# VH-VL binders against o27280, part 59

Target 1, 266 residues: o27280
Amino acid sequence: MDSMNVPEVLEIKRIVEESESVKTFIFSWDFRREVRPGQFVMVWDFRDEKPMSVSLIDPVRSEIGISIRRVGEFTDRVHGLSEGDLLGIRGPYGRGFELMGRDILLVGGGIGMAPLAALADEATARGMRVDALVAARTADELLFLDRLEAAGVNISTCTDDGSCGFKGFAHERLLTLEENHDMAAVCGPEPMMFQVMRILDERDVPAQLSLERYMKCAVGICGQCCLDDTGFRVCAEGPVFWSQELSRVREFGRYRRDPAGRRVPW

## First folded at step 1 (VH-VL)

Design z50 (framework fv_azirkitug)
Fold by ESMFold2-Fast, scan of step 1:
Structure z50 (fold): chain C 266 residues (1-266), chain A 120 residues (1-120), chain B 107 residues (1-107)
Amino acid sequence: as target 1 above (266 residues)
Amino acid sequence: EVQLVESGGGLVQPGGSLKLSCAASGFTFSGYAMYWVRQASGKGLEWVARIRSEANSYATYYADAVKGRFTISRDDSKNMVYLQMNSLKTEDTAVYYCTRQGFYDYFDYWGQGTLVTVSS
Amino acid sequence: ETVVTQSPATLSLSPGERATLSCRASQSVSTYLHWFQQKPGQAPRLLIHDASTRATRVPARFSGSGSGTDFTLTISSLEPEDFATYFCQQHYSTPFTFGQGTKLEIK
């Protein structure tokens, strides 16, 4: 076997504080190892390894960025690091987003904007029209607005508390947006993604959704690589799936499983 | 508040026709598929017809019992869904409900129903 | 078509008791099964969708379980307002078929 699945120890070149709870860690990257928006890497702090989506792909500077939200022990330790410190990076893994047509709708919730920010950069570089619906609980949790604006993206925002843009949830805001797109890409909390997927399906807009819990399937941690509810299995690699693949998976957006395999509502 | 209000029911002789209407309010009507479901006295529920949104080309579906006799249609400018019922049979006697297909592919809101009686 | 059968046809219980209602499909419907409550003279109300998920504003005493061909609706402790007719519906294959109903009545 080879070094493809062995972590490389890389120096943190720069840290960008995106919000009080989110940081982007930037590393030099050799682009002989191709990276596409929607792919993830395994981040190793020399104690634990966790999957993280790639949020910046910059071949001009030879850099990649990884955006991490502070939610537990691992992320707390990583957030405590400084420029010049070392992390192990393994990958990239998983399916990236596929671009088609002339216009794309991005719908992102919270940290789910991370892989979509990288996608927005690629879509605008290809000359596509990009509309982004950026959702968060509060204005302070809206991510990458400056990057999206600089890229020429048409931005709509919504916050649960109404502190910025539409007051409400992403799917409620989407219902007030009546223009069709050639495709959509969606990433965020699973209940949000399920509601958005249903609206896009009704509008006959093909959508790709990024499911973070399926990132481990792409590296072989998950024993099952096929999912459906039609009485037979559809083999798919995460984290990016087409909406038509997820429309028949009844678990998606409705419940999750605890370590014992029991169903737990969202 | 989501509301669905049916009208147009009544007494009709076998072979006759009726047109049912359902007025929707409190949601973005154009984005939802709509159904007609019926229930005969003391019996279970039976789906009758379905119409999808404009984004899905207003695709229509019918139960075998009514295919060729009933036509479902909608007018998004008026937030209305309709059921044109032709060649009515005594077996069509039922309360007819208008219902919305929710995002989870189930019927999340129902109207109060309109009674159709087919009798001589 | 997929036939959905409910049992019992009538269940007589007292407030405070546990109710268990069954629904059986003639073919596997995975988890694509919904439960509705209907009171006399009223439209059906969605209770449980996709076998086990409670609909919005449905009390926690209602729970659903099962997959494949056998499904159960459980009411852990009956309240007076729970005495109604309950229907199950499969959404796995068209036509979407309903059971005949189980009438829950006061003993």
Scores: ipSAE 0.000, ipTM 0.354, lowest interface PAE 18.7, mean pLDDT 82

Design z51 (framework fv_azirkitug)
Fold by ESMFold2-Fast, scan of step 1:
Structure z51 (fold): chain C 266 residues (1-266), chain A 119 residues (1-119), chain B 107 residues (1-107)
Amino acid sequence: as target 1 above (266 residues)
Amino acid sequence: EVQLVESGGGLVQPGGSLKLSCAASGFTFSGYAMYWVRQASGKGLEWVARIRSEANSYATYYADAVKGRFTISRDDSKNMVYLQMNSLKTEDTAVYYCTTYWGSYFDYWGQGTLVTVSS
Amino acid sequence: ETVVTQSPATLSLSPGERATLSCRASQSVSTYLHWFQQKPGQAPRLLIHDASTRATRVPARFSGSGSGTDFTLTISSLEPEDFATYFCQQHYSTPFTFGQGTKLEIK
């Protein structure tokens, strides 16, 4: 009996350098084990295990891609690997995005664009019209623009410093875009997602938001994944949530938790 | 091209009822939340009611001053939003505006319809 | 409920002068604040959305600034057509609330 909780050792087939700090690791994948945009896998370097979003789902080539930002010891080690090296992969885990309607909006900040790139591929393959707002601090931190363009996505960009596209934050750029979408999918820093959610809620656009905190608690105690006020367990019911569900969570966009479990403003 | 046209206003006695209508054109009506905002003569604007789109289950919200007396509804097949006003009070006298989403250059207002509640 | 207060209630100025109108929220509304212009007998017209972004076809002499609880609408050089009532409105939380208005009148 194969268990999705046992890592499968896979060879790194190809590595794509997305930016100075982000690489996409591509593996051959047996699609008898389904994977959907918005899901994540546990990546094991034979010492530590960390959750990573699936950023490429390609049944035609029988490949998946996992995009990893360099932020610490584990990710530094993984970034040092080469094509032909081995990693353990288990999963997929979590609730993926649901596609609805004909016209959709994607709003991604930084590495949050990774699961949205996979969603864009699926949506365009289904004949949907896709508009993407890609946000980052600087132009060199904008991710997946070439992939989105190749897929036929209508791209808008914004950078905090104005080095590419609109100068400002994602929510400020969103206010200048058309409001004719059947749904939206949002992934990025929680403060950005809160501001975007408020605008989409006001525009009456149903939105799905992917919460990064779920992935950090994937193999931990379920209590760490519980949301304040509602008792929702992000690890059991996420990482993707509809905006209507998140509007009931007092913590979302206002506070995070430190290692001691205390509320800390963003 | 975008238009919001209110109708149904008039003179009504205290305790009476009135139904306002708003006809929308020039945008994808079914995808937008719709609002009623009122303004008494020489006074500021007051938010009255909201109805969300089908994707948000037509969820409604009312200002405390009108809750239990007013009902907002919509008919997406006709691009119409309505405000049913019951148990009218003299303080409900105002011009009633139909408006759509707030927060961008797409914010649209109708010309308003006058409701006068007087004996 | 978030209360929005405008000051002054009335501002008397001459054409060519600079006008500065204030709007204060009782709690933070981030940048979710609009400015509207209303002339007698007309519906409100959006001037500035989200604190600082000028709406379509609004003249460059109008500008907005501020965030959190304190917001300002500035008209750099008044034209005769600018004498009207101005309202601010927060759209951060429901119920959406309007200020009581600032009437800009000819001195």
Scores: ipSAE 0.006, ipTM 0.412, lowest interface PAE 11.9, mean pLDDT 82

Design z52 (framework fv_azirkitug)
Fold by OpenDDE, second read of step 2:
Structure z52 (fold): chain C 266 residues (1-266), chain A 120 residues (1-120), chain B 107 residues (1-107)
Amino acid sequence: as target 1 above (266 residues)
Amino acid sequence: EVQLVESGGGLVQPGGSLKLSCAASGFTFSGYAMYWVRQASGKGLEWVARIRSEANSYATYYADAVKGRFTISRDDSKNMVYLQMNSLKTEDTAVYYCTRTSYLGPFDIWGQGTLVTVSS
Amino acid sequence: ETVVTQSPATLSLSPGERATLSCRASQSVSTYLHWFQQKPGQAPRLLIHDASTRATRVPARFSGSGSGTDFTLTISSLEPEDFATYFCQQHYSTPFTFGQGTKLEIK
């Protein structure tokens, strides 16, 4: 078994409060172990283990950041931690985003902005033009706006209640964007991603989408994250997929499987 | 106070050239896309040109009616947007407004406008 | 291009009355429709953006509604300063286009 599969106990170096429900936990990282935007790590609180996207990659400071939304018992415990506390981290796992071209569009919803924020940093560092559509239910749930702006990202916000930016959904806002991009990266609620993908396909914009599924092993063995009819394992072949790949996945945008393996409609 | 002020309008003969200027103040100019919109006397409003921010490589867009003749540019260090108008036609006669948007948002701030008259 | 048509061309009302202005797009523009007020010799002023959101410092008597192709600007009780020309504008598709305007005049 690869050494990367053994959790490394790391000290929380810093905690950034992104919103009321989202915190970013910063860790020292040995970059001899490469990590790419779009990849995930398994976070272990010595009781349970959950997959989390990497939201910050800083080779200069030798740090990574993991953004976690408070949504259940595990995340409740993690959100109760302080700087100096310990967590187990193993990984990174999965296929990350691939950058190409000069212009990139990021479309993110809620915590889905986490991997996109890391991608934005890389893209801007490469001199790419980055447009980002940042969506959330309310203004206070919009993530990484200051960070993205500082990186030189042009931001358009979208909120369900209209408290910031356009009132409506991300796919609706996308319809009004006149620019074509060389590629797009999408992450958020699956119904959002489904609609966004359709629009991008119609516009012949290559798109990568990051899926969220229940993961147990993260190494492609247990099959818990297997997508119906394709055999794709989100932890191994994903979580980042090209739109052409997802077009073969009938369950995409329609349902997912819960920890018991039951179909759960979106 | 957020403000836009146009200048450079005047009388010019057909085929002539004119350069309009718009001075911005009271806001972070570099973060906004800038537009020129014109209005002929007693007529409606017509989009003319757009220039995006530096973050978007100062990309420019033009109405079909002015494409190849007009050039929009900006100087963020001076908080200025310009419209170079060449090969002017009588139908270009209008009040020209500069306005701003935040990533294709609404035109929330407008200048007072500057009159351009193209006549022989 | 998307054509935006306003009606009526002229609306004659008295102060205190309710004004209803219509704007129709040739194709669906979702909620990407804005309303502007323009007085003689002045620049347009943003009143309503995205169909129904009042711009900053716009009185509550102004309201916008609609989605798709049909939109309405309503002034609940006209004030003397409200008599002006009103324009709608779509930014759903390029080129951005304005309506021809509705002139609200004193009866």
Scores: ipSAE 0.061, ipTM 0.632, lowest interface PAE 2.7, mean pLDDT 93
Fold by ESMFold2-Fast, scan of step 1:
Structure z52 (fold): chain C 266 residues (1-266), chain A 120 residues (1-120), chain B 107 residues (1-107)
Amino acid sequence: as target 1 above (266 residues)
Amino acid sequence: EVQLVESGGGLVQPGGSLKLSCAASGFTFSGYAMYWVRQASGKGLEWVARIRSEANSYATYYADAVKGRFTISRDDSKNMVYLQMNSLKTEDTAVYYCTRTSYLGPFDIWGQGTLVTVSS
Amino acid sequence: ETVVTQSPATLSLSPGERATLSCRASQSVSTYLHWFQQKPGQAPRLLIHDASTRATRVPARFSGSGSGTDFTLTISSLEPEDFATYFCQQHYSTPFTFGQGTKLEIK
């Protein structure tokens, strides 16, 4: 019941500038409320509320971090805030990532590295071998490389424009990487995730993919309106889905919805 | 296992130059911001320069006392940090330490230091 | 710059006694304040990070507290090896600044 989930007003403890367009907002957190990588919170600026993935989970400091990319009016307002200012936070919501096996591949595009950075922290803490493919349009959009490397993650980079690392798309770089992983986690633009999923499926690597457009369903905006064209209910399962689950969703990576609700190709 | 080892210190005359080196081992060097911190005899610690990781475009920051005279650089392929010191002053006499920080982390590991003496 | 000031400059105590060292920041540094121990001829050693978290292999007699502008380092019962200089350092705003140090010396 959404009506029972009231935002808690929290002070911005610290702001980290990750890039020109991305900031991480850090809050004190009471870990009696469990937070796992892949979950999101609703961020309320006292005008609008938006879902944001948790990018830092630090029980030693009793802190969480939320990384926000500047893309519109809401995020522009939030980026204008200073340490000491207040934001409403409610949650966490959604299914977190599940870890299995000994070797994990992370494939992140742009801001999609935010939830994967939190997952990398958990995977390395469990003693897993972590390989990360960090993809972006340009070098300036590559996120968390220093954090991942400090954690012992093996990093590969690619940029569409060739400004850093491999010149090309994430799936093109993935084809050049070692195929032997027990699982993968993927987050980024849907066309990228679809191509990556296809490659991982052919390699028999089970993958979890985070679909940010399904985050609102996880907060209880449910009913028949949440059923997709396969009859699959996304409200209880999002935003993280196994690749086998996503193979049943005809829209994933193939088409989007226009303002009228019509399917259009990417 | 995590280790930082400085070298390159010595005696130079005012106006001279020295290049310090710091060799890192036992950790994923490229993921850490690297710092030079100095300490004059019997005095406190003063950070001198910082170089961030590639993700932060190797952004450099300098203490006002050394800005324009010192240059920090790194070679991630060799796990090395350098400090090029030009136009040295007697006030630059100090033990120079190499240290690191992770994402929001403290200066948790320090080298043994290298002594720089600027004197006629 | 955020100026960090330590007091006292020198503290003369005997083994077995309790030591309390103070650190003040000229503006709020939240909890991003660290404490270091330095013995003569040695590099600084991290003792306490983020105001109150004891670093790895640091004895339980060391504790830190405080937030905002006022911080303390406490050594509950001094051992001979604890007589050293202690520095606090704010890690909130660049440049990251150190206090001038408190020297613990044997009475």
Scores: ipSAE 0.057, ipTM 0.606, lowest interface PAE 6.8, mean pLDDT 85

Design z53 (framework fv_azirkitug)
Fold by ESMFold2-Fast, scan of step 1:
Structure z53 (fold): chain C 266 residues (1-266), chain A 121 residues (1-121), chain B 107 residues (1-107)
Amino acid sequence: as target 1 above (266 residues)
Amino acid sequence: EVQLVESGGGLVQPGGSLKLSCAASGFTFNTYAMYWVRQASGKGLEWVARIRSKSNNYATYYADAVKGRFTISRDDSKNMVYLQMNSLKTEDTAVYYCVRDETYFGAFDIWGQGTLVTVSS
Amino acid sequence: ETVVTQSPATLSLSPGERATLSCRASQSVGSYLHWFQQKPGQAPRLLIHDASNRATRVPARFSGSGSGTDFTLTISSLEPEDFATYFCQQSSNWPLTFGQGTKLEIK
């Protein structure tokens, strides 16, 4: 069955509780259909469909994982499911991260750490040195610390309230960290990503940023996925963009769009 | 310094009740599912009860041997998990361990020292 | 439920010898099988998780192998402190289940 057009009904093998509001759902996956870090799938609960980043890619166990934050009706229903229950999955969609060089910095905010956790696994498997800056509002919202530690990642934490690690925002913590990386990958709230991107640009560190906003149709037919000025379609041309591409988008980090296409400040 | 400390065990008559407590420290308690596992003298390990985190609505699961008699609960504000044991039987005699379920592989990675429950015949 | 069976029930060996302990699941558990060591009067201690990954601070002489339904714990050269009971646990299927244990004793 074509993964672009028809959801495959898969059994939830295991559910991992990442935090009070985030769960990772694990499914068997046939890796004749390749999945790369930075790609997303459409998750269908037999009523509604939503895009979710792939957070675990394990060809050895033949499994993928999808991390979901509880933010509304759809995600509340999915969070109510148990091991053995069924979900529809179609995809993967979008372009993933590219790995270059010997050293990588990961900067993740909240659920944005999900696609970066999958990337960390691939980078460590390649023998790269991986440093991760994991940022959240509070300690209870820091995600994937145990998984990153198990992968051999060097972890720095940052919380707005100071409950774990550095007290402050991700970009403030980044200013106190070592500058030597061949590349960076960034995923989180757009204001955070914008500030981080500017610092990395000043350090001449090429960065890839994952921009997963505002999608109603994963097949790239609807215009809701488009970025202003460039006409980029997040599901077709993204969600991963190089910092040089995003630096030309005037609204990046300043505005988002509501369902009607109106500019709304962050 | 990740630690689980059980208390509340002791000697009780058949048909009696006991409440076990487990104090957790050194980790983010509220994101972990917690178990009670028991071991009778010279016998193997047997899971007794499971309680999931708040994000899973504190869902509870019980071994058939204790279903309807035991109740597992937790208080995340105090980093505590409890096991209320009612209608105790002589076959409930065992060391009871409070156990953390590791999030990524489902293994029981952190165990308390155990508390002995003896139900006299 | 998935039944996990260990063999042998008791294994008598001398320090310096190699120990091989087996664990069999009644249905496939993938690589989601874990090994624990329990010394008399103590709580169990995690040794190996996900079939072959050694837990933190566990000596290199301990190794795990296998997948699906057949798993092995190997201790390459027994130290006096290794004489204990060993349990396997599967975490692929709910409820989580344990083997009955293998007692490793001094000959």
Scores: ipSAE 0.000, ipTM 0.428, lowest interface PAE 15.8, mean pLDDT 83

Design z6 (framework fv_azirkitug)
Fold by ESMFold2-Fast, scan of step 1:
Structure z6 (fold): chain C 266 residues (1-266), chain A 119 residues (1-119), chain B 107 residues (1-107)
Amino acid sequence: as target 1 above (266 residues)
Amino acid sequence: EVQLVESGGGLVQPGGSLKLSCAASGFTFSGSAMYWVRQASGKGLEWVARIRSKANSYATYYADAVKGRFTISRDDSKNMVYLQMNSLKTEDTAVYYCTRDYEWGFDYWGQGTLVTVSS
Amino acid sequence: ETVVTQSPATLSLSPGERATLSCRASQSVSSYLHWFQQKPGQAPRLLIHDASNRATRVPARFSGSGSGTDFTLTISSLEPEDFATYFCQQYSSYPLTFGQGTKLEIK
């Protein structure tokens, strides 16, 4: 009976093209089901279901947004949809980000900026000073710059190819930035997050990291986490973890899993 | 490549004790969690116990049917897993398998050792 | 606990026939389901992992399908060596649980 546990068929109200490969799908939302930045929903296209981070939380308009990058069959089908088409959505699920202090740093890589954009909105609404380091391979893959600017965020960019901002990787840019933050939130490719976490740890900045691959654990599927001897006494609810929790995960930043569950180096 | 060899089974009377051993080779034993699984004649498989690696403080877990009677342990210097079985009951009669926890659910099995509890 | 139930208990078929074995979980296990083959006097052998992926050195005639609560193991054309007992196991949650097995026998 709980609508949170059963997919609700919702009409796509609006679609925002964020880049050639990323779209944000906007739905009307009943805010009696509370949603926080860092949480995700399960998106069902009537064939497959996948977890997607919530990238927009707008109680004034009674809307949520879900940003989806085109990376495979499911996402290709969803990208083919139009305003007025239907998708099934259930949730929200998972641990959201916690805000603390007055000055925060956001470090996002590619689609990892999606949950961080929602966090930036909440932090600025609370009167916090927000610095965002937005990283991508190329300038056309930098996401949410206009939205972050409109929210009053202090933006630094970097691209691997130097097409916008600093030429290099997120951790290289971070080394050139000032160190005076009360906390950080990080989301992006796992190797990027590992290197960023190490720098923040050296600076004694408490960091929260959002890991896409742990979204399945957060919906109560914990068999693989429990079967691997990777340092969790009990499977921790994700996708957001403090850096101290992630230091216990031997695979973080070193290995990923293929569809068969085998370790594959990054 | 991976080998698990169980030993220590035999005939024991109800209320008696047995200690099973499992010798592991062909993988980095110290980094792996290990299980005992049993099978009664003509019946299905039943998980018995689990022991984690040193990095997880050798945490142990037991099926309700054996809690308080069985103790799982390991000796990483010898690549050995043990199952100390006390207060044995006739329903504990089974082939006991040593299995490896590796790569998120890819289990490997030994050939088993038979435990018979009867008078 | 997640209860896993297999059906039928016994399946009598001839070589060359197609075999279909079922496994049902009492709650969703997503794709966290393995299939094992066990011959008399031998330890179980991993056959299919994660519902649909053949383990190494497993012949192409074996296939797995399903997700959530309903799973199927199919053997497209039985060979004499395939007459064995088959078990499914969920690893979505502790305690780990196995089905009671389906015995595939010659008749």
Scores: ipSAE 0.000, ipTM 0.354, lowest interface PAE 18.8, mean pLDDT 81

Design z7 (framework fv_azirkitug)
Fold by ESMFold2-Fast, scan of step 1:
Structure z7 (fold): chain C 266 residues (1-266), chain A 122 residues (1-122), chain B 107 residues (1-107)
Amino acid sequence: as target 1 above (266 residues)
Amino acid sequence: EVQLVESGGGLVQPGGSLKLSCAASGFTFSGSAMYWVRQASGKGLEWVARIRSKANSYATYYADAVKGRFTISRDDSKNMVYLQMNSLKTEDTAVYYCTSEYDFLSGYFDYWGQGTLVTVSS
Amino acid sequence: ETVVTQSPATLSLSPGERATLSCRASQSVSSYLHWFQQKPGQAPRLLIHDASNRATRVPARFSGSGSGTDFTLTISSLEPEDFATYFCQQYSSYPLTFGQGTKLEIK
């Protein structure tokens, strides 16, 4: 565990611009430390540390990729870095996705497509048929479409404003898609994930959902993260949960908690 | 069979205007991004403009050399893409190619037309 | 703007010989580089996409390699129809930019 909890200073090997607001930073990786889709790493810029999902796992090239959306001071600084610059990386952390069956559905919203892109690569390498529903508020927030297409994934898109694909929300688009999946993996805003989970549950499709808002708890940044009514600590048991585990959580998809622990509607 | 056929080229005086058309067939035009790329005699290729599919809100992009003077547009009901060229300069003299890519692929030019010659001269 | 430079400008070889064409980018383009073939009076034809992936119906003698700033197109054994001009193109950033071309001509 010591090796996983000590930041290793790594050189940024390549940077891929996914959109105006998202970049993937690629690092050489020693695959004696196993990395699975759905896991995350702590990224340290020598001033602050934040959890980031692993979005590329490439043992052939001995590389991992970490996709970062520009949303604040830390991410603004990291986005200002260039190939050859250094970042501290520790991990991986958390429970990854499990693959089963022959046909898988991926449902991703915005940056939530990052861990799902890594999962798509693994699923297609295993010979699975992969359908991806990629959702965002606008067309410029749709991510990894080219990478998914290159992997042989069957892609459907939707945007809230109708700027790409179906006009509407992920769950509305999902109702028009085939019901022949052995499992699903879902990552994105909690309200989207809640609605998608309900439809998949009605279709008897087992789903795994990633609760990214709780990733920082896994490394002790916050003292305790706990879901209502179950007592599950997402930092110990997640961030990936099966839908049957989340169906018992009253808080999921309905309200969040502010830093003081008070309920705030979505 | 994929086919792109450019038209509308010809001789025009400096400061004049010309509208190029490209007729597409044999693929799902509405789902494809369309580009204009030009090539001056004996020179290399130069990207001019891009228009994305309806799914991507027909977003447009232009090379600095033509920005403010050229407008790319499309009509999915006719499988047509257009390039409106205003305030033409002698430096705009080139063969203009219509080319396509699919928005869900890696941004490469899958198909090309035969090109249409634009000559800007007095 | 990412400047793309090709070398040599002209390469004179005979059928059956191996051709190696180079392309350099002024800043890293990762693997976001394509190769095109153009014959006189014809439109360009895609050969290699994403640095190393052969396009549909492109013969196996064509191969691409490289990443970052240095890329190579190799034709293992030249056929008469391969004598043409070859262009590389980056699509890592806008504006999209092409190299000046390498003309492959019969010795």
Scores: ipSAE 0.000, ipTM 0.369, lowest interface PAE 18.4, mean pLDDT 81

